# VH-VL binders against q8ixk2r445to577: the designs that were tried, part 59

Target 1, 133 residues: q8ixk2r445to577
Amino acid sequence: FFGMLQNKGLTDYCFDYNPPDENQIVGHQVILYLCHGMGQNQFFEYTSQKEIRYNTHQPEGCIAVEAGMDTLIMHLCEETAPENQKFILQEDGSLFHEQSKKCVQAARKESSDSFVPLLRDCTNSDHQKWFFK

## First folded at step 3 (VH-VL)

Design J3 (framework fv_zigakibart)
Fold by OpenDDE, second read of step 12:
Order: structure tokens, then C-alpha cells, then sequence
Structure J3 (fold): chain C 133 residues (1-133), chain A 119 residues (1-119), chain B 107 residues (1-107)
């Protein structure tokens, strides 16, 4: 699966990553933004290694969850996907993070009209459902 | 009250660049997107793109990629649009317009900036 | 891109007349349509959002209707202040697009 990773509950919002330097793409938080269908910062790929890859820049980035965090941060992809970069995109649309045993949820930043994907306890909420478009 | 105040009219020669500013006031700058719309003389409105004022991430109409560069300065509550390699057909009034963080029309507009390109 | 075909391009009417402007989308855009009023030398002013929602401060003689591919802006009784150019817009998908405009002039 590849393309825009769109949320079901928070309609018209997609994974978005905007690195400050295209040659240094790691270390920043993945956010949600209006789906624009123009690729680039909203193009992701779900791989057989259970990675969510950001392939528009080199070296390739993979979404990771750092220890003790609930945010999705871009790391470099590795030959063998580390545990903190493994996600299961289930048939029902839930995006499960294996290491934390939590699900990715579209959430509003406090006192803001901005949104981010966060790890939360798994529920049946459509805000935890995702699909590639 | 919400206000968008744009920079003054510009006259440029072909090949030159111009940077238009749009200063916002009366609301939280980063809670809304800033869009740019142009209107050629006697013509309709054309959406050029928008800037995410929170992240600084621009998104362009494909037609204007390479032509327009959109930026923002949160400390100044100001959005900028730079037009490069100006041509005569870039002559137009350029508007900044406020959008929401979801699909929405534009509820507030700048007064417009006339850019004239002539040899 | 979604094409918004606006008609008529020019409309001549008198004070007190009921006037209707139409906008047709090249594909279904649900209710994601706005109408703007623009006077010479001024920026567009938002009149109606979501096809039929009248913006605050806009006179009740303005109304919008439609869904899917056909939309209309109606002025029930034209006033002198209403002579201007009107534009429809879709914000269903990127890129946002506008109709060509309708110039409403005095007969």
C-alpha cells in the first residue's frame, strides 16, 4: 500500500511530514494536514516489513515511536526494521504499533486547530482507522 | 477585528522577481491557513496555493509550482508570496485570503496587490 | 481539476428584480460551494458557504441552493448595492476552483 494515508474519522486529513532539510529528514514529528493529493510530504508506503516509509527523500525515512513517547517521529529506515518502527495496518483500518501495543489515533493538538497522529489505547473509533488513497 | 493588509503595488520587468506580503491581525495567525488567489485584468479568480502558517509548509496549485513561493513568519503574523521569472501574463491582482484548517471558503481577504509586468 | 461553469456571464436587471445565477460543476462536489460578491477595485466578499449557508451580515435577500453538480445564487429583490460581479467556488477538492463570474449590471 502507498499514497496518502488518510484518516476515516477525521475526514480529509492525511499523514504529513515536512522535514526542514531534504538531506536530513529525521528527528521531526509526523503531523496531520488536509489531504491535497499532490504527493511529496503526504506520500507514504506500507512495506512487507511493517514499516511506514517516507520515500520522497533520500535516505529513506521510516516512522518510529521513541521510548516513552506517544508521537510518531521520522527515523532512518534500516535493513531490518527495528521493533519501534513496526506497525500493523489491519483489515479494519486500525494502525497498530507492535511495540507499544497501542493504536495510532488522529488527535487535536491542545488549544489548536492542528492535528497529529498519537498513540492511544486501541478503540473502535474511526479516528483510529486509516486507509491509503 | 480580522484584517489582512497586503503590501503595495509593484511594477516589474520581465525576468524579475517580486515578493508580496500579507499581514494578518485580529486572530491567531497559526490557527488558520493563508491562501493566495490571483485575478488577471478583467478575468476571474484563480487559486494559487496555501501556506500552513503553523508548520510553514506550503502547498501549491500545480500550475504555479516553480512560479510562486509561499512562506510565513509567525512572529510577524505575515504571509509572503514570491513570484519569480515574471512574465507579462503574470500581471494581475494578487490576494491573500484566510482559510480554515478544513475544507472551507475564504472568509477574509486582503485588499489585493497589483503586480504589473512590462518591458 | 473540477471545472465550475458559471452562467450567465453578464446579467442586466433592474432594482426590485429577482435574479438567479447558476454554477455547474464538472463532477459532484456535494455542498462544498461558496458564492462571492466583488465590486470594482475591491476584494471578493464571501456571501454564502456550503451552498446555502448565509454568512453573517449578508442581507436575507441573498440565498443559495443546490447540491451535487448544480448550484444557484438568488437575489429575491435586487437592490442598488447588489450590482457587482459574483463568483462561485468549489472547495471539495484541490485545487480549489472558481466560476468565470457573472457581472450583474443595471438594465
Amino acid sequence: as target 1 above (133 residues)
Amino acid sequence: QVQLVQSGAEVKKPGASVKVSCKASGYTFTEYTMHWVRQAPGQGLEWMGYINTDTGNPKYNEKFKGKATMTSDTSASTAYMELSSLRSDDTAVYYCARGLRYKSPFDYWGQGTTVTVSS
Amino acid sequence: DIVMTQSPSTLSASVGDRVTITCKASQSISHYVAWYQQKPGKAPKLLISDASNLESGVPSRFSGSGSGTEFTLTISSLQPDDFATYFCQQYRSWPYTFGQGTKLEIK
Scores: ipSAE 0.000, ipTM 0.613, lowest interface PAE 12.2, mean pLDDT 92
Fold by ESMFold2-Fast, scan of step 3:
Order: sequence, then C-alpha cells, then structure tokens
Structure J3 (fold): chain C 133 residues (1-133), chain A 119 residues (1-119), chain B 107 residues (1-107)
Amino acid sequence: as target 1 above (133 residues)
Amino acid sequence: QVQLVQSGAEVKKPGASVKVSCKASGYTFTEYTMHWVRQAPGQGLEWMGYINTDTGNPKYNEKFKGKATMTSDTSASTAYMELSSLRSDDTAVYYCARGLRYKSPFDYWGQGTTVTVSS
Amino acid sequence: DIVMTQSPSTLSASVGDRVTITCKASQSISHYVAWYQQKPGKAPKLLISDASNLESGVPSRFSGSGSGTEFTLTISSLQPDDFATYFCQQYRSWPYTFGQGTKLEIK
C-alpha cells in the first residue's frame, strides 16, 4: 500500500512528516496535516514487514514508538524491522502498534488547532481508522 | 481562491536596499512556506530561500546569505524579501511562490516584482 | 549543488507535433522533479510534480516520466497555447535548482 495515510474521523487530515532539515530526517515527531497531495512529506508506504516507511528520503525513514512514549517518531529503517516499528493495519482500518498493544489515534494538542497521531487504548472510534488514498 | 500579490516595480541606485512584499489570501498563511525565486533578464530561475511563515525562521540559499533577508507578518498574511547593498547584477524579476518546508514544488506564484539597479 | 541540464535549449515545432524535453541531474534526485511553463511577462506555472504527477487543471497532453538522473516532459499533440519556455526543477536537496530552460517556438 502506498500513498497518503488519511484519517477516517478527522477526514481532511493525513500523516505528515515535516522535519526542520531535509538532510536530517530522523528523530522528529510525525504530525497530522491537511491532505494536499502536493508534497512528498505525506507519501508513505506500508510494507510486508508491517512498517510505515517514509519513502521521500534515501535512506528511508520508518515510523517508530519508543518505550513508554505515545508519540510517533521518525527513525531509520533497519534490515529486519524491530518491534517498535511494527504496525498492523487491520481490516477495519485500525493501526495497531504490536509492541505497546495500542492503536494510533488522531488527536488534538491541548488548547491548540494542531493535530498529531498518538498511541491510545484501542477503540472503535473513527479517529483510530486509517486508509491509504 | 489562492492569490499571491506582490508590490510594484522598483528602480534603485547601487548601494541602496529594496524590500519586496507578497500578500497571500485564500488559504491559511501559516500552513505553507513562502519561497523566493529570481529571474535575471533573459536568464533562468534561481531559488533564493524561503520563510517558515509559522515560526518566522528563514532558510537561505548560501549564495544569498547576508544579502537577502526574509521575514513574514502573520497578522497581515504578508511575506517580505529585502535585498541590501544592491548591485547591477541584482536586476531581476523577483517572485514569491508557495510551497512546503522541504521537498516541495511551487503551486502558486506571485505576479513578480521587477527590480532595476542602475546608476 | 545539483546541476539540472535541459535539452534542447530551443525546440521548433508545429501544432500537432509530439515534443519531448529532457532534463538531467548531476546526481540522483529520485522523483523530486517539477516542470513549469512560463510565457513572456508571466510567472511560471506548475505543470507536473514528483516527475509524473499531472497538476490539477493541466491538459492531459502533458506528461512527465523518469527517475534518478534523467527526466522527460512530453506534449503528445502540441497546441498553439503551448509555445512557451519550460523549466525543470529539482527539490531533493537545498539549494533547489532549475534547468536553464527550453524555449518551444513555432516552426
């Protein structure tokens, strides 16, 4: 699966990666932003190793969640995907993070209009449903 | 609809400074970067840099660092590009163009501002 | 800096012709290429992004292809409105750089 990873509940928003320096793509948080189809910052690939790859950089970045955290961070992909980089895209559109046993949810930052994907207890909410566009 | 409207033509003497404005409308100003591109008479396009309209932080092409200053005014939805110590070879059309912070083409362009530097 | 070289620098063609413009990068830029059309006295207009993605509202006779270091813009059946200068641009790495332009003129 390739393309923009869009939220079913927050219908105009897509996974977006916008680091400060295009030559240093790792270590920053993945955000949600209006789906625009213009920038490669919204192009992701879901792989057979259950990775969410950022294909606009070489070497490619892979979304990861560090132990005890709930934010999604860009990391370098590895030859064999580590557990913290594995997400199961389920039949219902939920994105299940195997290591933490939590689901990716579109969430608003407190007292702001900014949105980010965060790990939360799995529910049937449309804010936890994702699809490639 | 999206519009980028630039300030009018300028004629300056060598050594002067010029400040070009680019007023945006039809979208949320802080959600996109504003890039500056110049085109000397009969020549190609040259990327000068951009301003992050949300943070106010500029990124310059090294060739223009210390020569160009890029700023923005969120309340006015306006980006600015100032050139100092003008020389004859700064004569060009200066464009603002909308983009993203990195790995972005430019989907909307201002109409251009002609800057002529002559004694 | 990544150098973008276009060929030809000028191209004479007739309405109805199929025309191809080539753009070569001095190093690999994957698919981070845009194509712009510029008419005299006007700002450039985005035609194609990501090497092959046709911009909304651009006629389907325009197409782009390529990856790595060699890219092409093709106009399948040239129309009178298409006589203009065309520029490629890489946006893989800062500073962003443009090709020198290809002037498409009537034969």
Scores: ipSAE 0.000, ipTM 0.560, lowest interface PAE 13.3, mean pLDDT 87

Design J4 (framework fv_zigakibart)
Fold by ESMFold2-Fast, scan of step 3:
Structure J4 (fold): chain C 133 residues (1-133), chain A 120 residues (1-120), chain B 107 residues (1-107)
Amino acid sequence: as target 1 above (133 residues)
Amino acid sequence: QVQLVQSGAEVKKPGASVKVSCKASGYTFTEYTMHWVRQAPGQGLEWMGYINTDTGNPKYNEKFKGKATMTSDTSASTAYMELSSLRSDDTAVYYCARSWRPYGLAFDIWGQGTTVTVSS
Amino acid sequence: DIVMTQSPSTLSASVGDRVTITCKASQSISHYVAWYQQKPGKAPKLLISDASNLESGVPSRFSGSGSGTEFTLTISSLQPDDFATYFCQQYRSWPYTFGQGTKLEIK
């Protein structure tokens, strides 16, 4: 699967990664932003290794969650995907982070109008349902 | 059944404080954010702020910052809103209302309202 | 702050009429608007969320439409139970804001 990764509950919002420097794509948080249909910062690929890849730049970035954290950040992709970069896209649309046993949920940040994907306990909420468009 | 039940009417003098409660039942308290909305006599609705019931973190409309304090008690499934330094223009019906926590969705369930009257 | 302006402020109509209430946002809010009905002495009741999604238990004669800055609530065939004040609300940005209300009264 590849394209814009859209949330079922937070309608019109997609995974978005806009690095401040084209040559430094690692270390920043993945956000949610209005789906614009133009690819680039919203174009992701779900791979056979269960990665969510950001293929806009070289070297390619892969979404990861650090131990003890709940935010999704951009890491460098590796030849063999490490456990913290593996997400299971299930038939119901949930993105299950296998290492933490939590699901990716669309959330509004406290004290701001920005939206971000966060790891949360798995529920049947539409805000934990994702699909490629 | 999902229900929000608020405390009873209050009559206060200028300068006093008032604390209104909102008890939730029929759902998981921490999955929904609790908002407070004010309606002065014959007027429209005014959003005051919310309390994140899971984290305990409040978010205030700037107009009410320093005037309203919002808290919650997860074990009691109850949210609270306190107004300090009451003035006559604080006379209103105060409502609690829930929205789904992951996003600021519409307010699907409302409390019955608490009338607060501030008079000399 | 996003300002929500409703029109008309008062609407007189008869049972069986088709009535339309409009709500304009001072800036684009996509579809993050809700419509509420309030009867005298009672709390508001959610009718429509996300501009067009009918809340469970609300009669199908109510419908919502619009996106961006202009939104409409329509009652296709007015019933006696529908005479009330209607409010739109945006939940795109903090602070959340309501329209001033439209009072629907018997003609």
Scores: ipSAE 0.006, ipTM 0.613, lowest interface PAE 10.3, mean pLDDT 87
Fold by OpenDDE, second read of step 12:
Structure J4 (fold): chain C 133 residues (1-133), chain A 120 residues (1-120), chain B 107 residues (1-107)
Amino acid sequence: as target 1 above (133 residues)
Amino acid sequence: QVQLVQSGAEVKKPGASVKVSCKASGYTFTEYTMHWVRQAPGQGLEWMGYINTDTGNPKYNEKFKGKATMTSDTSASTAYMELSSLRSDDTAVYYCARSWRPYGLAFDIWGQGTTVTVSS
Amino acid sequence: DIVMTQSPSTLSASVGDRVTITCKASQSISHYVAWYQQKPGKAPKLLISDASNLESGVPSRFSGSGSGTEFTLTISSLQPDDFATYFCQQYRSWPYTFGQGTKLEIK
């Protein structure tokens, strides 16, 4: 699967990554932004290694969850996907992070009008449902 | 049964302070954000702010900064709102209402309201 | 702040009538609109969330529609229990804001 990764509950919002330096893409947080389909910032790929790749840059980036965190951060992809980069996109649209045993949920940043994907306890909420478009 | 029960009516003089409580029951207190809404006599609804019941961090409508202080006690499943330097135009019914965290949705459960009357 | 302009302010109708209340947002708020019913001396009651989602226990004669900047609450066949004041609300942006209300009274 590849393309825009869109949330079902938070209508018209997609995974978005826009690093300040195009030559150094790691270390920043993945956010949610209005789906526009205009370029690389919203293009992701779900791989057979259970990675969510940001592959419009070289070297390629993979979404990771750092220890003790609930945010999605861009890391470099590795030959063998590390445990903190493994996600299961299930048939029902839930995006499950194997290591934390939590689901990716569209959430509002506290005291902000911005939105981000966060790890939360798995529920049947549409805000935890995702699909590629 | 999910419910929010607020403290009783208050009558205060100008310049005084009042603290209204909102006790939650029937659900996990920290999974919902607690909002406060004001309604002056014969007027509409006005959002005052919220308290993050998990972190204890408040967010205020700019209009009520310095007027309202919002806190919570997780051990008591209770949210509090204190109004300071009361004026006659602070006379209103004050409601607590919950929304599900963390996306801040509609208010599905409301307290019964607390009437605060400010009069000389 | 996002301004929610609700119309009409007052509406007189009869039992059985089809009633529509409109709320216009000063800027696009997608579908993040709620409708509440309030009776005298009582707290507001949530009727519709996300512009068109009917809350549990709310009669099917109530419906909501709209997206972007214009939203409507419709009562298909007015019942005696429906005479009250109705409010729209946006929860797209801080601060949350309400419409000024629509008082639905018996003709």
Scores: ipSAE 0.041, ipTM 0.730, lowest interface PAE 3.7, mean pLDDT 93

Design J5 (framework fv_zigakibart)
Fold by ESMFold2-Fast, scan of step 3:
Structure J5 (fold): chain C 133 residues (1-133), chain A 120 residues (1-120), chain B 107 residues (1-107)
Amino acid sequence: as target 1 above (133 residues)
Amino acid sequence: QVQLVQSGAEVKKPGASVKVSCKASGYTFTEYTMHWVRQAPGQGLEWMGYINTDTGNPKYNEKFKGKATMTSDTSASTAYMELSSLRSDDTAVYYCARYKGFHTRYFDYWGQGTTVTVSS
Amino acid sequence: DIVMTQSPSTLSASVGDRVTITCKASQSISHYVAWYQQKPGKAPKLLISDASNLESGVPSRFSGSGSGTEFTLTISSLQPDDFATYFCQQYRSWPYTFGQGTKLEIK
């Protein structure tokens, strides 16, 4: 799968990565933003290694969750995908983070009107359902 | 159909500058980065850098930083690569090639190349 | 920088031969390698991506294999149209780097 990774519950929002400097693609939080269909910042690939890759910049970025955190951060892709970079996209649309046993949910960012994907206990909520468009 | 058409051959004197163009058609220009690759006579390929066609921000291979300047004009769907302070060892064929994530993690379409000859 | 080393630098072969070109990376690049064919006076043409994925329109006699640090391009039965220079390229990390090229010549 590839394209815009859109939320079923927050229907106009897509995964978006907007690093402050395109020469420094790692260490920043993945956000949710209005789906615009223009590619680049919203273009992601789901791989056979269960990675969610951001290929707009080089080296390629892979979404990861750091230990003890619930935020999705951009890290460098590894030769063998580490457990913190593996997400199972299930047939019902849930994105299951295997290492933590939690699901990716569209959530409001603290102290703002912005939205971000976060790890939460798995539920049948549409805010935890994702699809490539 | 996707097409990248480059400007014609240039013959320049040492110390001059040259600006090579690469006009894209057949796809949405801002959805692909445009990369530049150099090939000196009888030599291999060297990646020079790219221009993000959506943001206008360039990324250079350190070897070409300060020598090459990459820009783009979204309204004209054209990418540019300028070489400054030309020396004889800048004589090469310069290629533009497009790149996008996923199915185009590599250079799937190339321009025909622009020969730049630096001689006195 | 990741250094890509090709061998041999020059290969002499006859039509119908099986030929193999090797590309070695100075550090692991997983499967992020592409192979290009270049004929005199022309731009490179993509043959293989992700180490082994044959580009559409490329004859099935071309195949790629390998992962990590060692990669191979094979032409199972050489045709007249295949005499060209072949390059490997890594796209694991910046700067992107190419092998020095292998020139395939008529014996």
Scores: ipSAE 0.007, ipTM 0.539, lowest interface PAE 12.8, mean pLDDT 85
Fold by OpenDDE, second read of step 12:
Parts: C-alpha cells; sequence; structure tokens
Structure J5 (fold): chain C 133 residues (1-133), chain A 120 residues (1-120), chain B 107 residues (1-107)
C-alpha cells in the first residue's frame, strides 16, 4: 500500500511530514494536514516489514515511536525494521503499533488548530481508522 | 492589533531580481505561516506559496518554483519573497497574507501589497 | 489544479437589491471555500470561510452557501459600501486557487 494515508473520522486529513531541512529528515514529528494530492510530504508506503516509509528522500525515513512517547517521529529505515517502527494496518483500517500495543488516532494538538496522529488505547473510533488513497 | 507592512513599490528591468519584505506585528510571528499572493493588473488572485515561519521551510506553487524564493527572519518578524529573472508578465501587486490559524488555509490579514513593475 | 469559475464577471445592481454571486469548482471541494471582498487599491478582506461561516465583523446581510462544486455568496440588501470586487477561494487542494472575480458595480 502506498499514497496518501488518510483518516476516516477526521475527514480529508492525511499523514504529513515536512522536515525543516530536506537534507536532515529525521527527528521531527509526523502531523496531519488536509489531503492535497501533491505527494511529497503526504506520500507514504506500508511495507512488508510493517514499516510506514517516507520515500521522498534518500536515505528513506520510517515512522517510529520513541520510548515513553505517544507521537510518531521520523527515523531512518533500517535493513531490519526495529520493533518501534512496526505497525499493523488491519483489515478494519486500524493502525496498530506492535510495541506499544496502542492504535494510531487522529487528534487535535493542544491549543492549536493543528492535528497530529497520536498513540491511544485502541477503540472502534473512526479517528483510529486509516486508508491509503 | 495584527499588522502586515510590506516594502514599497519596485520598478525593475527584465532579467533583474527584486526582494519584497513583509513585516509582521501584533502577534507571535512563528505561530502562523506567511503566504504570498499575486495579482496581475485587472486579473484575479494567484497563490504563490508560503513560508513556515517556525521552521523556515517554504512550500511553493509549482508554477512559481524557480521564480520565487520565500524566506523569513524570526528576529525581525519579517517574511521575504525574492523574484528572479523578472519578465514583463511578472508585473503585479504582490501580497503577503497570514492564515487565520496555523493551518486554516484561508487568509484573515493581508499586507497592503507591493507593486512590482517590470519594464524595459 | 482546481479551477474556480465565478459568475457573473460583472454585475450591476442598485442599493437595496438582493445579489448573488456564484462560484463553480472543477471538482468537488466539499465546504473548503472562502469569499473575499476587494476594493480598488486595497487588499482582499475575508468575508466567509468554510462556505457558510460569516467572519467576525462582517455584516449579516452577507451569507454563503453551497457544497461540493457549486457555491454562492449572497448580499440580501446591497449597501453603498458593498460595491467592490468579490473573489472565491478553494483550499481543498494545493495549489490554492481563486475565482477570477466578480465586479459589483452601481447601476
Amino acid sequence: as target 1 above (133 residues)
Amino acid sequence: QVQLVQSGAEVKKPGASVKVSCKASGYTFTEYTMHWVRQAPGQGLEWMGYINTDTGNPKYNEKFKGKATMTSDTSASTAYMELSSLRSDDTAVYYCARYKGFHTRYFDYWGQGTTVTVSS
Amino acid sequence: DIVMTQSPSTLSASVGDRVTITCKASQSISHYVAWYQQKPGKAPKLLISDASNLESGVPSRFSGSGSGTEFTLTISSLQPDDFATYFCQQYRSWPYTFGQGTKLEIK
């Protein structure tokens, strides 16, 4: 699966990554932004290694969850996907993070008009449902 | 009160460059993206792109890639747009405009506009 | 790019008239439409957001409606201060695009 990773509940919002330096793509938070169809910041791939890859740069980035965090941060992809980079995109659209045992939920950033994907306890909320478009 | 004050009118020859400034005041500069919109004489509005004033990362309308360079100086609360290789069809009023919110995608505050005239 | 087509390009009306300006999108843009008013030598002024949300300080005689591909800006009773050029804008998809404008003139 590849393309825009769009949320079902938060209509028309997609995974978005916009690092401040195109030559240093790691260490920043993945956010949600209105799906714009331009690719680039909103082009992701779900791999057979259960990675969510950001393929617009070389080396490629992979979404990771750092210890004790509930945010999605870009790391470099590795030859063997580390545990903190493994996600299961389930048939029902839920995006499950294996290590934390939590689901990715579209949420409003505190005191902001911005939205971000956050790890939360898994529910049947459409805000935890995702699909590639 | 929020204010966006742009630099004065410019008259340039073809092939030259021009840099327009937009000084912001009355709000936290880095909490809002600054966008640029042009309006050719008697024409409509055209979105050119924006600068993330927090990260310094610009995003351009594909049409203006290579033509416009957008930057910002947080210490001066000022956004800049440089136009290169000016042509007659670059003649227009150029506006800086702020999102109502960081990601609202419509514009509540505008600069007064900067007229750029390209003529041989 | 999404094309926003406004109609009419020019509209002549009298004070007190009810006027409607239409904006049609080349594809569905849901409710992601803003309307602006621009007077000569001035920057655009935001009137409506999200197709129908009246911005603070904007007179109640202004209203917006529509969803999908067709949108309208309505002035229920035209006032002298309302003669200007109006623009619609979509923000459903990059690049953001504006209508070509509707010039509202006094009859």
Scores: ipSAE 0.017, ipTM 0.635, lowest interface PAE 7.7, mean pLDDT 92

Design J6 (framework fv_zigakibart)
Fold by OpenDDE, second read of step 12:
Structure J6 (fold): chain C 133 residues (1-133), chain A 120 residues (1-120), chain B 107 residues (1-107)
Amino acid sequence: as target 1 above (133 residues)
Amino acid sequence: QVQLVQSGAEVKKPGASVKVSCKASGYTFTEYTMHWVRQAPGQGLEWMGYINTDTGNPKYNEKFKGKATMTSDTSASTAYMELSSLRSDDTAVYYCARTRYPLGKHFDYWGQGTTVTVSS
Amino acid sequence: DIVMTQSPSTLSASVGDRVTITCKASQSISHYVAWYQQKPGKAPKLLISDASNLESGVPSRFSGSGSGTEFTLTISSLQPDDFATYFCQQYRSWPYTFGQGTKLEIK
């Protein structure tokens, strides 16, 4: 699956990644931004290795969760996907992070008007439902 | 009007290389990815990969990694595909076709095709 | 890779006939299917996108339907200009894949 990864509950918001240097794409946080469909920042791929890849740049980036964190951070993809980069996109739209046993939820960024995907306890909230568009 | 014009037919010997061009006009070149699709004689269509015409980064079908090299020249609004180490089974018509950003999914415009024949 | 199994491989029909071509996906691909028409020596022409969206300029006798794993292209009343080879394509996942094609010929 590929394209914009859009949230059901937070209508019209998509995964967005805009590193300050496109030649060094790792180490920054994935955010949510209005879905605009205009190119690279909102194009992701869900792979057979259960990765969410940011594959518009080389080397390719994969979303990871660092130990003790609840934010999604871009790492380099590896030949064998590490445990902290494995997600399950369920049929119901929930996005489950295997290692943390948490679900990805659209949330307001602390002290900001912006939004970010965060790991939270899994619920039936539409804010934890995602689909590729 | 949108047009994709490809380079002419090529006849090559095994082991040689060939570079096919696809010149785009009638639209903003960098707003659409350019894909390559081949069709062997009497066979179906096979997606080879695409070139991001904005960043210059390619995405290949795993089957064609090492075989095809896709590039683009924004100043010339032209996409290129080079095939290396040609074999007889590389004989096919090669098409360029565009999709819009984000990856447009379906191919709305196609080049006329370039026939590449590999024979001893 | 997602396999698109297209049927039939060949179809003989007459002008005025209703014809249906089917594509089955090896896994669910939602509505991410396109249909193309190809005539000898020519590039494919896009007919249908997103399983059922008729492209501009395509005659209304063409229609597409289906979701998930089964998709159909229907020509309600076959015209002389419709004899060609048709292909389905999925664009739900990399790599893009096509059906093997259906050659629609005159009976």
Scores: ipSAE 0.012, ipTM 0.615, lowest interface PAE 8.9, mean pLDDT 92
Fold by ESMFold2-Fast, scan of step 3:
Structure J6 (fold): chain C 133 residues (1-133), chain A 120 residues (1-120), chain B 107 residues (1-107)
Amino acid sequence: as target 1 above (133 residues)
Amino acid sequence: QVQLVQSGAEVKKPGASVKVSCKASGYTFTEYTMHWVRQAPGQGLEWMGYINTDTGNPKYNEKFKGKATMTSDTSASTAYMELSSLRSDDTAVYYCARTRYPLGKHFDYWGQGTTVTVSS
Amino acid sequence: DIVMTQSPSTLSASVGDRVTITCKASQSISHYVAWYQQKPGKAPKLLISDASNLESGVPSRFSGSGSGTEFTLTISSLQPDDFATYFCQQYRSWPYTFGQGTKLEIK
């Protein structure tokens, strides 16, 4: 699968990565933003290694969650996907982070009027359901 | 019909600069990145870098940082590549080529090439 | 940098022959490989992308295969128009790198 990674609950919002410096693709948080259909910062690929790849830059970025954290951060993709970069996209649309045993949820960023994907305990909420468009 | 048309051959002296153009037609210019690839006589292809035609931001191969400058003019649908401080080993054919990045990362169309000769 | 090693450097063949060119990457590049054909005095022309996807308008006698580190370009029944230099290219990571080329010659 590839394309815009859209939320079922927040139907107008997609995974978005807009690094402050085009030469620094690593270390910044993945956000949610209005789906625009232009690709670029909203274009992702779900791979057979269970990675979510950011295909706007090369070397390609891969979404990861550091131990003890709940935010999704951009890392460099590796030859063999490390456990912190593996997400299981399930048939019901849930995006399960195997290492933490948590699900990716669309959530409001507390200090602002913006939205971000965060790891939360898995529920049957539409805010935890994702699909490629 | 997609076309990439490059400027004509150049003969320059060592120490000079040269600016090669690549005019695009037949598609939406800002939807494709423009890359530059050179080929020295009798040798293989060497990737130099690209220009993001939508943002105007360039990305260079380390070998060409400080040597090549890549720019674009959206209103003219034209990409440019300038080489400074020319040396004899810069003698090559320079190609522009597009990608549908991030949707496609391969070069589906190439310009005809611009021969740059550096001689005393 | 990812090094692309192409073999053979020169290949002599006759019309109607089956021809195979090999490309090896110094590290895994998944399927991010393209193959190009270049004739003397001309720009390269895309034949195959993503290791095996035949470009529109390219004759079906051309095919690509492989994944990871070993890739092949095959011409099932060589035609006169196929005598050219062939290059593989990886686009897994920056800088993009090409094989050194295989010159396909008559006989």
Scores: ipSAE 0.006, ipTM 0.552, lowest interface PAE 12.8, mean pLDDT 85

